VHH binders against NAD-dependent protein deacetylase sir-2.4 (sir-2.4). Designs and how they scored, part 9

Target 1, 292 residues: NAD-dependent protein deacetylase sir-2.4 (sir-2.4), of Caenorhabditis elegans (q95q89)
Amino acid sequence: MTSVYESLLSDYPDKGVIGKPEIRDTETEIIEKLRTLYNHFVQAKQTGKPIFVLIGAGVSTGSKLPDFRGKQGVWTLQAEGKHAEGVDFQVARPGVSHKSILALHKAGYIKTIITQNVDGLDRKVGIPVEDLIEVHGNLFLEVCQSCFSEYVREEIVMSVGLCPTGRNCEGNKRTGRSCRGKLRDATLDWDTEISLNHLDRIRKAWKQTSHLLCIGTSLEIIPMGSLPLDAKSKGIKTTTINYQETAHEKIVETAIHADVKLILYSLCNALGVNVDLGDDLPDEVPIPLKIS
Short names: E, the ipSAE of ESMFold2; O, the ipSAE of OpenDDE; V2, 0.75 times the mean of E and O plus 0.25 times the DockQ between their complexes.

## First folded at step 1 (VHH)

Design d9 (framework vhh_8dlx_2)
Fold by ESMFold2-Fast, scan of step 1:
Structure d9 (fold): chain B 292 residues (1-292), chain A 121 residues (1-121)
Amino acid sequence: as target 1 above (292 residues)
Amino acid sequence: EVQLVESGGGVVQPGRSLRLSCAASGFTFSSYGMHWVRQAPGKGLEWIGNIYYSGRTFYNPSLKSLVTISRDDSTNTLYLQMNSLRAEDTAIYYCARYLPGRYSWGSFDYWGKGTLVTVSS
């Protein structure tokens, strides 16, 4: 059966390239590429220009959610007349990848994070909303059309496209004033425009950015898929972490074909950054990176 | 108490159409999505489709050209329109209330008792 999210989306044919074969870098290749990425993180902290991060569905596969364009992805299986399996969004929990990104943010290596995922996990793990751009929205979020108050729900909102949900605003939480606004979902459909606020925040983030890191995304969907081109135009180098070849792999400095969780956890280990895993254990140990 | 009551089943000849109804009570119908599910004799459950509280519909691709799901929130009624009925459509048809945040196939919390549709000459 399919996830609920894809059933809410409009029928749209241009989902980008799907079903590309997985590439797996050797341990030697991973170490070399991870050393390059490590150097960018060190430089980011030294210069006070943090790493700009773009997150795609591959970050949430460790939370038992399917990706969209991988071999077992939602769009890939739909094109084959099949349905992707996974846990529903209500029970999904932040994984090692989310916790590693949070740790790197807390340590000052990362500042602005764009997530293309609608699962809400980047927010749930604790990334501050001032530094998090949920560019395609969040299935657990309703927003007042008048005062822009946000309502985080326990269950997913059952619409997309910034449509009225039938609920009314509860009033201004700071002032206690009644609001007559209608609530809408916060999740974009294929034809929904990205908010001007999000675009402005992205524009401003480039001024303080030393490196772009694209994690678990095929870069197939515009405008977020064009971020490596934007980086190149500004003299900023890009690293990608994805098993499948991305749309812009040939123009990026470093393309790492490995498990997202492994690379992020190994990077934290190399930087001396502690990741609070709680009761979770990673399936793999960090790759030791010897710094010369 | 949540109640769902299906009606409109019966014996029908191949090639004909039928409209099934589901009357809902005991909850705010307009706030919930609804499913249609069927079970043929000796077989498992087959999902037909759903309609969200927004009015958006999604269908089992195998059945999409043969069925239409609609709702009337003013009368708390869910409908399933079936066209070009075949012997293979013989089944008990259930309506079910959708509970967001469950597995998509298993994501309903209350069912009706079902209505039997028999397609035969």
Scores: ipSAE 0.000, ipTM 0.121, lowest interface PAE 18.5, mean pLDDT 80

Design e1 (framework vhh_7qbe_3)
Fold by ESMFold2-Fast, scan of step 1:
Structure e1 (fold): chain B 292 residues (1-292), chain A 122 residues (1-122)
Amino acid sequence: as target 1 above (292 residues)
Amino acid sequence: QLQLVESGGGLVQAGGSLRLSCTASGFTYAMGWFRQGPGKEREFVASISWSGGSTYYADSVKGRFTISRDNAKNTLYLQMNSLKSEDTAVYYCAAGPSGYTKFYSPSEYDYWGKGTRVTVSS
């Protein structure tokens, strides 16, 4: 439950800019911008320098989870004394956007994916953990404090801030190796530092990429919100996909103000990439835009 | 526990230059310089992103000071040119902020050095 995550977080007043108006690009504008993005994907495949992706809450709206800073977002409604509605995290499942990102990854267009979302959906859809950086953690994970073994749970872990959960490490049952470490949650609070391992993986990703794609994020929270500035310093161009104006879109090459799943699914279609939608889809499949 | 050690402070005449260094005991995310002058509150001077690609300066030092970092050496630098008597302060190296902290506020940085004194004579 979305409200549960909110209640576990420390009270923190600086949540970034909230409630900005939505901007809607015309179909002609979307098609022109999508052609530019398409060309970056083609170049990435040709040069062996895949697209580097940053995911925010807008990717999970198709899974019926609210975003944080949109008009009906968690922080926006909290500032009005209201509560955002959505399904429980346990019930949420990957949507068209998640499945499109997975398809682009499998096809070799995308490699390293940073997700700011704690919903676990990027892992659940099947993105390989070696290419996925859950930078703010995952509500469904417990980690051993001693051996760092991960435990994927069916229900959310009811704490944040890397705190003990009350469970003990089971060791490696296959090899009989004992570990008596305590398990902790894997989700960051406002004051929790991002792991050095994640930061190192991000640094390495910059050496292997031709383009940064920021999807469904307002870019309001430092340090991930500063990635477009870091890209610019390295001569790497950025595309953003978000209905609201992002913190840095004036310095990016292309800012697409449109529905995330429409853009991602249209891109897959244009590239000839098949998206395995499965039979348990929470959202509707968009009619892809044709770029010619 | 992360430790920050500043060096390079001293006495200099107005119009002169100094270079401050700050060495961290390990990898640092974002880093910044703050200063506290006689009878004043601690104020922002400059900050730099973890990649070194983004830099920010207080209006009072723009065009005179340059912040840089060498991540291979875990070292932050502040090149101070055209020094004024108003630049007299204890200069502090700071590390952080984490993913949810403000970039310019002293209260949002997690780790601090003990400071290095800079005195600019008239």
Scores: ipSAE 0.012, ipTM 0.251, lowest interface PAE 8.8, mean pLDDT 83

Design e10 (framework vhh_7qbe_3)
Fold by ESMFold2-Fast, scan of step 1:
Structure e10 (fold): chain B 292 residues (1-292), chain A 122 residues (1-122)
Amino acid sequence: as target 1 above (292 residues)
Amino acid sequence: QLQLVESGGGLVQAGGSLRLSCTASGRTYAMGWFRQGPGKEREFVASISWSGGSTYYADSVKGRFTISRDNAKNTLYLQMNSLKSEDTAVYYCAASFGPLYRSYYEDEYDYWGKGTRVTVSS
C-alpha cells in the first residue's frame, strides 16, 4: 500500500480531479494510435532527437502499487473513507512497463525520463541516473545537505519535505576531510519546490526532443501536468497513454486509452526491441503492427 | 484558451497598502507580476513558482511587496506595503505554460492580463 507515503504528506486540499471514468479504446483505435506513436519513435531515432518521457503512477500499477487518481487510486479511495490495496513500496519490483521503457532507452529511442513516482522503480530497473529525473524524489534516497552525495537505502526513509533524517554523511569534502554533513530525505511534500537543477535538465532536454510521451499520468498536478502545454509552445506534439481522460487531452495529438503495459510491450515488439522480462508474465499479448 | 483577470487596483496615499489579485481560468505553472509606469518600459516586480516555495523580487520592491498564490482558486496575489510614488504603474499578471528559467524576462511568460492601474499620491 502507498498509505505510508500518503500519511507522510502534508494535508493538501487540491489533489486534482479524482475518480474519472476509465475509457477503453477498441483494438482498431489502439492500432491506429499506436501506429502514429510508432512513427514518432522511428523518426526520433532517425533524426537523433529522442522521445521525452513523463511517467506517472499508472506505470507502477503492474508492480502491484496503486495509482493515485484512478478508480482504485489512493486519493480516490481516501475520499470514500477507504484504503488502497497493493504491496508495500519496499517489496515492489519493476514490472513490464519499467522494463519496456528501459529497453526503449537502451535502444536509443528515449533519452530523458521524468518520473513523478516516488517508488524508486525507474532507478531500480536500471535507467541511468544522468537520464532520469526523479522530479518528486525517491522514498529510498537520502541526500547530504552539504556535499549532495546520494545514499540509496534498502528501506524507505520515512520522511518527506527534505527534512533531516538524523544520519550523517559518510563522505569526504574536496579538501579530503570528513564531510560530516547532515542527511535529508529526497522526497517532496506538496509545498516543496522542484529542484532548480531538475528544471534546468528539463529545459536542456526540450532542445533535443522530437516528441513528448506521457505515460500513466492524469496530468492533474502542476507543474509536470502542464508539460503538454510546454510541448505545444515549442511545436512538439504529445501522446498520452492513460485509461482516464487527462487534463490536457484536447491539445495532445494522440490520446491512447489502454493498459500501459499493453501499449509499451506492443511498441517494443513493433520496433524489434527485446524486453528482458525475467520472471514477469505480461497480462496481454502484444498487438501486432503489420509494417511490412 | 487561458485568461488572466486582475483586480484590486486603485488610488492610495504614499505609505499605504494595496492588495492585487489575479484569477486564471485554468491551471498555470509559474506566475508573476510586471508593471509599466508612465513613460517607462515594462519591468519585473515579482514571481512565484507553482508550489509557492520559490519567490523572486525586483530589488526596488524587496521587503515591501509579498507575492503569494492559492492554487485551489487559481489565484495570484501581490500584497503591496509602504507604497511610494515610484510604484505608480499599470500592474500586469503573467503566467507560464511551464518552468521559468529566467523569471525576470517577460518572454518567459505565455499569458498576460490586461492590467490594473495603481496610483500612489504625493
Scores: ipSAE 0.000, ipTM 0.286, lowest interface PAE 14.3, mean pLDDT 83

Design e11 (framework vhh_7qbe_3; at its last look DockQ between E and O 0.69; V2 from the best seeds 0.00; counts 0 for: pae E 3.6 > 2)
Fold by ESMFold2, look of step 2:
Order: sequence, then structure tokens, then C-alpha cells
Structure e11 (fold): chain B 292 residues (1-292), chain A 122 residues (1-122)
Amino acid sequence: as target 1 above (292 residues)
Amino acid sequence: QLQLVESGGGLVQAGGSLRLSCTASGFTYAMGWFRQGPGKEREFVASISWSGGSTYYADSVKGRFTISRDNAKNTLYLQMNSLKSEDTAVYYCAADYLGFSEYTSPSEYDYWGKGTRVTVSS
């Protein structure tokens, strides 16, 4: 339930630019842009410098979770005096986009995946925690305030802002005594800063990257939304995949305005990367585009 | 490219105070101050995150210097009180698009100003 998540957040008046019209590239435009992206993936494998991936809510729309700023997004509908249809986070499953991203990771094209989403689907699809940075947190996690052990729950933790949940840590301290730490939620509220540990992991991965790929995000939320500016200063090219114009449209190398799952699945097909689609797919498998 | 311009340096008596400013030409997430005395390497002074909620200080300046920022003006400040002769240096503003407030090495910051000189007299 996206509405439940929104109800947990404190009020925040500046939601950035919302409700922009969708842009739809023609098939010929998509093929040219996808060929450019394909070449970056090939080069990443050849040089051993993987693609750096930033994910926004647009990756999860195939899992029937609304985004925030799209035509049917939570904030767009609120601005029109409407409510987004609620979707149960507990029953949401990874879609074609998540599975494609996992496949590209398993094939060695991408290493570090940063998600702004709190839906837990990147973890659920099987991306190893060591390579996943949930910069805004995860609604299904509790974390011990003392030893930092993570507890993955089957139901949403009904708190945000790194607040105590009322449960205790079940682990042991290094001394062999029981850890008496209190558990907290693991999800940021508005203007809560990203943890120093996450930022350190991001910086280390950023030094190793050959290309920035931003998927399903308007790039409106700082600091992650500023990555294309840093990339440009360092000579790192950026590709965006988003139906709407992003905040950095004029500075990125390639802005692909098309369905995220079509682009990612087509890219996997062109690279010869098998996508394990599994049994419980919430969305339709697209017919991949051929880019020669 | 991101530009950082320091101001507020000058000559001051030991025990006195100065306030340094650094204006950025655009968004920055983490910002910090470093200084360099004659014949020395740049050394860390203080750093601050975007929200101002995370600040770090070199041991030599704790309790005497205060770092702050005004995000509406893209401006970083360093209030320097109880100045000592060893505080004499060129002070540099440093920044990055990501938060690095715990990093104390000059090599951890990608963007730098040209410096402002502070001289603390006898």
C-alpha cells in the first residue's frame, strides 16, 4: 500500500516537479539510443568497469506499485485532488524490469545497484545485499540500534524516520552477552540524510564505474538526483530511461523515453543475457526490440 | 564546472576571531574547510553535511571553530574564535556532490576553491 507508506511520512511541501507529460520515443529513436547504451554495456565488460545503476519508482510500476510523479503517480493524483489506488506492498512481486536488472548483474555488466525505492523488490528479486544500496531504506526491515543486525519482516514495518519499533534485538554481542539493543525502522523520512555507511559504499563504487544508468527516476530527489552533474564533471556518460523528462535532460548523453521493461529486456536480449522470469510474474513480457 | 570562492581572510591578533565564507556556484552536498601552512600539506579543519546535521572537526580546532552553511545562499561558513598563531594558513573550501563529512583527507574532495589567507599575529 503506497497510501500507507505516504501516511507514514511527515509533511513535506516541496515534492519537486510532478505530473509532466509522458514522452514516447519512436521505435527508430529507441533503437538508436538503445544501441548507444548497448555499446556502453559491452565496453563495461571489456574494461572491467561496471555500469553504475540508480533506480527509481518507475522500475516498480510493472509490479503494480504507482510511481510518485508520473501521470498516475501518488503526488500527481494528490495535486489533482485524487488518491492513487492502493497496492499491498506485502503481495507485490518483482517484475520484468527487476529480473532484467538481476540478470545484467549476474552476467557481470553491473555491480552496484542503488535504489531510491523502499518497496524491497530489489532485495526480493535476489540482488545480493552486498551490491545493493537501499539509500532511502526498506519498509520490510528493522535494524538494531546497537549492533546494526538487520531483520527482514514479512509485513511492512509501520514506522519511518529511523524510529524505535518496540522490538528488541535477538542477537548476541561480541562479549557473548545477549544484545539488548532496541530495533528501529530502516526507512528515511523527508530530509533525513543518507547514512554515512551508504555514502561510503556509493563513493567506492562510483570510482570504479564507466557509465551511469538512471532507471525510472525523475532525478528530482537529492543527493542521488545530482549524480548526472557529478558524472558530467568527471567525463562519465549518463543514460536515463524514463517516460517523463528528467531534471537533467540537457546534460545526459542519452535520454530514452520508453517503457523501462521494454528497454531493459531488449538490452538483455541484445547482449545474449538470459532473464530468469520465474512463475509469478506480475507483468507481461515485452517483445524485445532488435538493435542489430 | 562547480566553482568555490572563499572570502573573509585577513590579519587578526591572537585570541581574536574571524569568519570565513565560501560561496558555491551551484548545489553541493558535503562541504569542508582545509588549511595549508608554509611548507606543509593541506590539513583537515572541519566538514559539514548538506542538512548541517553532521559536522566534524579536527582535534586542533574543536571548541574554537564552528562550521555552518546557508543552503539558500549556497554558502559555507567557518567561525574561528580564540585564534592562535598555529592557525595561520591559507584556508581552502572543498566540496562534493555526495556527502563525505567524515573524510578528513584532501584526496576525498573533488572540488576546491583557490583559498583565502589567514594570518594570526603574536
Scores: ipSAE 0.297, ipTM 0.665, lowest interface PAE 3.6, mean pLDDT 85
Fold by ESMFold2-Fast, scan of step 1:
Structure e11 (fold): chain B 292 residues (1-292), chain A 122 residues (1-122)
Amino acid sequence: as target 1 above (292 residues)
Amino acid sequence: QLQLVESGGGLVQAGGSLRLSCTASGFTYAMGWFRQGPGKEREFVASISWSGGSTYYADSVKGRFTISRDNAKNTLYLQMNSLKSEDTAVYYCAADYLGFSEYTSPSEYDYWGKGTRVTVSS
């Protein structure tokens, strides 16, 4: 079955490059690149310029949700007349990757996190909303058009494009009168502009970083996919973690072709950062890193 | 690195029209036009959101100038009608990879073209 989210989106032919071959770095290459990334994290904390993170669908594959452009991705399989399979969005839970990103944020290495994912998992894992920018929205959110109060639902909202859902706001205005505003979905369609509030938050945070980390994203969707271009012009270094070649691979400083959860968990281990896995057992052992 | 190239400037008589174009070397989210006349500071002319759904104009050009964009061509346009001698200036294209809450300040744009000269006679 195709993703429910896919069926809600309008018809749009330009989905970016799909189905690129996977590149797998050797263990030696991974260790070298991971050491470089470790050094950037240490420097970020020392200089008070936290790592700026951009998340794509590859972060949620460990949660049994398909990505979009990988070998088993939604758009890739659709182009072949096949259907991507995964768990229901309501069943998906944050994985090792989400928990590692949260741990790095709590430890002060990461501050601003942009997620392109609409699965709500970055919010569910506990990343503070003041540091989280759900740039394409969240399938579990309804927002009041009048007062902007957010309603987190247990089931996905079956609408995209900031459209009315048929429900009314349950809150009160500052005067104590009922709001009576209409609720809308919080998820962008292909032709929906990113909110100016999100763009302003990104712009302000961008001035406070020296390193962009792009995790599990092909960088095919504008404008977020173009962040490495701006980074290069401003002396901000970019690291990518993705099996497939990204849209801006040739201009980034470090491209790691390996499993996202392996790299993030190994980085946490190397930094001495504890990852709260709850009842989950890691299905991968951290790569030992000799720092000096 | 994002590069912007303006074209379409020239000499025109008062009351005439010109169309300026600005082609970007890649994707841009925020785009606008600024100008600098003889002995003046650089001032805002017009700006446009990525979708084209929001446009902003300086009071001095409202009703005479129209800003538009063609995202497939990475190109910004400024249609200038009913030109006045006061419109004589070097016109600069400005852009960024990200949008802003305000589109009217030069400080909000990180990338600039070299400019194209417009001279309105008489």
Scores: ipSAE 0.228, ipTM 0.632, lowest interface PAE 4.4, mean pLDDT 84
Fold by OpenDDE, look of step 2:
Structure e11 (fold): chain B 292 residues (1-292), chain A 122 residues (1-122)
Amino acid sequence: as target 1 above (292 residues)
Amino acid sequence: QLQLVESGGGLVQAGGSLRLSCTASGFTYAMGWFRQGPGKEREFVASISWSGGSTYYADSVKGRFTISRDNAKNTLYLQMNSLKSEDTAVYYCAADYLGFSEYTSPSEYDYWGKGTRVTVSS
């Protein structure tokens, strides 16, 4: 079903730079970089200014969903006439990375999370919707055009571009009666603009940011991909976690080229943050690195 | 840092036309034009969405000015027709990585050009 999402999107020639080589830092390098990131988290908590988090498909690879621009990414392989491998969206589960992010959020280090993923796993893992901005939408979500009630579906909504789905709203939040408004899908197409509501939320959170953390994203898609540029202009330091070189790697303070789940789980461990991993993980739990 | 460079300003007679351009060093989601006349505060002129699907105009320029953009060239345009003496001002290009065209306040834009002067003579 991973191919279903591709099929729903319109043709778009500019998908960013694809197929960059993977870079892998040494353990020593990772530990040094992780120390720097650790200090930012400590400072965030001390100052009361949270870490601002942007996540991409790299966070969900542990859930057996392909990324888009990696070596085995959807767009990369498509360009080669191949198909990316992965599980169906309906059966995908939050992994160590998702649960680590949730733990850091609960511990007060992270407040606002922007996800570029449409897989719905960020919401599914338990991140509060008031702090979660699904900037590119959610394949499992329908939204009422009248009262803005949200419906999380078990199956993928088979349209993108904020199109009517043909279903009616059953919510009563507006008048106390059934709304009967028309529902639409909640996933952006390439030419669909980000909602003003999401943008306003992002801007508000951005003003209170101590550090920008970009996880599992190539930063190729605008406007979210431009956050490191804006951060630099505002004196905000940036950390990236991605196997591939990101779009603005030369201007970030720290670029960690390692497994997202390793870094996040190690960070949690270093901070003394317990991660509730549960019993149904799709991926293996890494041994956390010690940063002393 | 994002750079914005305006061009196309000059002297024009009332009733004439000018086309302003703003070249950005990179892509921004929100772009707009503002102007500041002599002894006046900087005021909103026009804005455009990233896709160009939505445009907004100040009432004073509606029907006379047209804002457009070419994302492939990272360039913003302002076609100014039927110019009036009241249109005399320094015109500024504004951009923001996280902005919308619905934004009409200068404070909502973080990046600015140095401006290009437009003088309309009677």
Scores: ipSAE 0.503, ipTM 0.781, lowest interface PAE 1.4, mean pLDDT 92
ESMFold2 (binder alone), look of step 2: mean pLDDT 83; pTM 0.858

Design e12 (framework vhh_7qbe_3)
Fold by ESMFold2-Fast, scan of step 1:
Structure e12 (fold): chain B 292 residues (1-292), chain A 120 residues (1-120)
Amino acid sequence: as target 1 above (292 residues)
Amino acid sequence: QLQLVESGGGLVQAGGSLRLSCTASGSTYAMGWFRQGPGKEREFVASISGSGGSTYYADSVKGRFTISRDNAKNTLYLQMNSLKSEDTAVYYCAAEWGYDLYSPEGYDYWGKGTRVTVSS
């Protein structure tokens, strides 16, 4: 099932805070907070400083994948000797949340998107790779150790930790000769370092953004969980969308405790942004809220 | 205008210990230590979160070096034990980087460095 990724990871005791109770904002609270977020989106487009986005596992719950630290999350249930219910990564498809983020990106409200998810859904929905930072990697991706060419696979690469997969690079050198580099998986294990390229792209994104939006993440895993601290140091305000209290509730401007799909779809509707929902829909589509 | 001042460097015999200090002119979030040995590029040694709750080390120093901080004094420490000749370097304090703790380019503020020489 969805525990395949869990089974590939090394044994690691410090998974951050798990199993916090869900907080559910009232309709009045949601409308007030969503209005604040809407204003940031309007200002971002007007000033040419788009929203900087951090995605966590809560974005993929609409794709029938469990999150990690929620009540029915992977690490929460593992601590209880249980396994999370859901579909395998290979059959998961982008949901309303992914499609809403794509629509906001296409409309120019969002530019750089960091995803902590290894499910490949942010790439699969069509977010351009030049604007997408798969910071923990992608289970469907292999990379050549010599030329750094990427190979998107139809099936999950069954290793993590940037380990050799046993396959060789299929590309050619500039001279026309075969590269012959060894391929490795592209998914980080607990102790794998984030690539310098990704860190550089994040640094550059800070220069061009007006607001940080953290979606469906508890902010428990460093260094990405520390992005709200970096935002604060640069005078940039943060909004979070998560049912559970995040690690940085005290320093963010707005913490929205509501369904990620509801907030993102409602935001698109308020901005006049059409979301292409296609044929791969959940049984229930969130009803958008009006924010004047 | 954040300023960082390192101290505590010197000459020490192999197997010995030194404690480096770095005092900041104000409060900082993430801080780190980098070093540059003779004829080498500047490399990561250790970093610490703003609260001091998270620490990170280069593989070459794990188990020998300990990074810590005293936020009341705006001071960062590096306790260096079981020193080796390979630890000979100028040690630099760096600050003001929340998400990139491993790259010199990721830090906004730097000290001038303190020299550590370990005899064979």
Scores: ipSAE 0.000, ipTM 0.169, lowest interface PAE 14.8, mean pLDDT 80

Design e13 (framework vhh_7qbe_3)
Fold by ESMFold2-Fast, scan of step 1:
Formats: sequence, C-alpha cells, structure tokens
Structure e13 (fold): chain B 292 residues (1-292), chain A 122 residues (1-122)
Amino acid sequence: as target 1 above (292 residues)
Amino acid sequence: QLQLVESGGGLVQAGGSLRLSCTASGFTYAMGWFRQGPGKEREFVASISWSGGSTYYADSVKGRFTISRDNAKNTLYLQMNSLKSEDTAVYYCAARDYYSGSYLSPYEYDYWGKGTRVTVSS
C-alpha cells in the first residue's frame, strides 16, 4: 500500500502540527479570493515574471493518495492508532490538480515548481524537469553517485536517505568509457540535507517571480514551509490553497480554504487555459468567474 | 494498447541534417530509436530515460545525433546531424510502460512503431 514510504523513514518524533480542523470558504468568499489570484496570474504573464509554485500532499489526494497532516492523513491516523487508506504509489496517476498545474505552466503563467511530494506524480504528468524541483526526492528515482544520471524505476526504490541501492550505472562517461558508478535512492529521510543544487535553483527563481502560490501544504516542514516569509522579505505576496489553516496564514495576502482541484480547474477555466484531462472526469464543475 | 507513430523520414544529402519524431498514444517510461539498414539486423541507435536525465548512444552516432523528449506531448525526437551514407536505414521508435530495464536492449521495449525511412545519398 501507500504506507510503504512512512515505514522506510527514520522514527522521528516531531512531524509538525497534525489534525487541524478544516475551514470551508463560502462560494462568495472563494469567488472574491479566486479573482485576486486570477489578477496575479494575468499580471505575471504580462510582466514576464511567472508565478512560483509550492506543492504539498493535498495536490495528490485527487490521485487517491492520502495526505500526511489532514484529518484523514497518514500522521494524523497513526497518532490515533489507525492506518490511512489509499491506492499503491505504483498505480497512482496524475489527477486534475496535476494536469491543471501542467496546463498553467505550458501557458506561461507558472515557471518554477517545487514539490514536497515523493510520489513522482508532478514529474509523471509532464512538468519539464528543468522547471521542477522535487525537494524531498522521488520514491521512483535512483541517481548515480558518480555522473548524477537519473533512473526512473517502475517500482518504489525501497530505500531513503540517499543510500546505495545495490545497482550500478548503465551510462558512459564523457570519454565513452563505462561509468560503473553506484546508484543511490533520491528520497530524503528526516535530517537529510536538501540538495545545494535545489537551493540554488530556488534562489534564482525568486528573481523572476511576481507571486508565490502554495497549494495543498500545511507549511509545517522547514525550510520549504518558510517560503511565504522569504516572499514577504522580497515584497512578493503569497496565496495559499488548503482546507486547514497553514503555519503562515496571518502573513499571506490570500488564504483560500477550498478543494485544491476545484480552485486550480476554476482558475484554468477563467484564464481560458485548456486542461487535457484525457479520460478523467472532474469531480466538480468549475466555479464561474465573470471576467470582462 | 499503446501505439507509436514516427514521422520526419526522407531523402537527404551526405553531411545534411534530419529530425525524426515519434508520438506515443499514452504514457511511456523509457523510449529509444533503433534502425535497420540494407542487409543488416536491427541495431540500437539512442535511448532516453523518462525524465530525460539519462541518454545513451551507439558509438557510431555519438556526437552527431541528439535524442530528446517532450513528455507533455508524449513525443520523442532524434536530431540527426552530419549524416553519412551508412546512416541509411528504416528508423524504429520503441517504448516501454514500465520503469526497470536496460536502455540498450531491444528486448526491454514492448511497443514499436512501423518505422520511418531515412535515405542518405552519397
């Protein structure tokens, strides 16, 4: 099941605040807040400074994967002596939220995307790797220690903490000789340092950013949970989309308490952005936003 | 059933360039190009991991050919530069819908296109 990942992690006692009550904005409140977000998207494209996005587990709940800190989240149920239910990571597929984010990226509204999720769905939906920062890693990814070549696997790599997997690199060095480097998992454990490459890419992204959008994250895990503070220090405003109150709700410009896929799909509809849903049907009708 | 459709083949003069494309009807993990020349068996040309982070080339094409993919379009590309008469072949797109396996072995690819013909004049 979906419980495999938490079984690989070290026994770390501080998992952040769990089980906060859900807040549900009225349709009137959602429309007002969505209009503010819509205006930021329009300005981002017009000024050439795209929206910077942070993704948390709430984006993948539409893919039948549990989140971690919501009312039915992994850590919340574990604290109650229960087990979260969901589909296997290996059969999970990108949902409406992932496809909406991809469509907004393709349309030029979004550029750099940080995902805290290890499910690999942001990569699988087709977000270009040069614009995607898998900051906590990817359960399906092995990396060569010598040449840094990435190997996307069919099954979960059964290791976290950047440990050797027992496999060897299949690639060639620039000289044409076999690399023969050892492969490691790419998924962070508690206290594993974030890649310096990822931190550098984040620093560079701020210079091109007009607005920060935090989607489906409680902002409880540092350092990514502190991005709204970084934004504020740079004069950049933040919007959050999450049912639960986030760690930085009082400093953000707009906090939307609603279903992630509803807000993202409604935003795409309002912007005239086509979302390729394939055979997936949206659970909810887009909120009509009358923009003249 | 996953389908692959190749395009971009044609006639080109030695030293010229050509770009092949292959569009998949659905999601793929690894993709590659194989070719079969006159009187020869099918041979490996180039392959690419799903992320695009790993690429592999046959020694005969290294430095002349570049493989790339656009996952948003489910499309694989092969940019062929400095073409030689020995590059004349039918080029086949190959894909698999599972993570694990060799990038170089044709037996690790379950889905194949019908091929696109490339003729390089001397």
Scores: ipSAE 0.000, ipTM 0.100, lowest interface PAE 20.3, mean pLDDT 81

Design e14 (framework vhh_7qbe_3)
Fold by ESMFold2-Fast, scan of step 1:
Structure e14 (fold): chain B 292 residues (1-292), chain A 123 residues (1-123)
Amino acid sequence: as target 1 above (292 residues)
Amino acid sequence: QLQLVESGGGLVQAGGSLRLSCTASGRTYAMGWFRQGPGKEREFVASITWSGGSTYYADSVKGRFTISRDNAKNTLYLQMNSLKSEDTAVYYCAADLSPYYSGTYFPSEYDYWGKGTRVTVSS
């Protein structure tokens, strides 16, 4: 057991489809699909309708965190009576995928980003909170129940389900008054409803986007797994990047079965977007894409 | 292609009750009730999440109206109690096939609408 998060969740039997085989596209298939995605990125920036992004656990595997439904995922191994290997959430750092998404956001190709991950890495890499929807919450956040002020912690909050943590608000004046509210965790349990504020932000994002990109998610958990259905109803095409077949593969325009880091870093290179990797180097050379 | 059919409207005396039903021709996720009084804009009444676990109400109807659903029957209900003359309106059933919009207040979030059922409350 490497992830503490699964032990904090209530017992819930239906965790979606787990353990699907990995599909690996050939280099030729990747190049063809990546060219289609590249064209969407170019059009999105030129038309002022940036790419709308949904992030799942596959984005954080490069940060040494296990995913949930892959072959070595948390729920997959739990069903086999085993425990997933990975680092503590406090030790995990943003990887190449997070840094690539940030670079694409800074360059104006991406605007609104929904993350299903509770690891806090999308916030930690520097994605602006006004453009980031942590739809399942963040294990490092406490929120005041009265004024909604957020408190970013260095250690994970050891509860889920929007439960009181035992701490009090420090008199935040965001609402123009003294606050004496109680703090709660910011992480959803299985039966916790997604906030109406987050749903409203998603609604507004649809009006300003030309393309949906789903990265490292099996799309198995509703309601977020149903975003490609909403995109289709609005005439918006979807691309997925995931090794496993997603729940909506047959309705998306392009399904890329490849390493998330490889695709995102290759896309950045093709667009001429610089990614600040610090001391991190990608394991793979970017796939060259002929631009014309 | 999805069709919504409302029923249960009619004339009722102030203080009385009515139960509205809305039957969908197929599976739905986001569902709600909206109403439009004579010469007024369409307003939110109540909505229910795809699971039925959460319900939302306009302040004007809270405590008097109850929204519920039976997913096995593809049917949405609105139990209206302690009716007032101000509740007189055409009541519209709304649905979406996108589960993440369940519980929304905005007509623009619903892709499918019924033709409405008229409720008249008189003394």
Scores: ipSAE 0.000, ipTM 0.240, lowest interface PAE 13.8, mean pLDDT 81

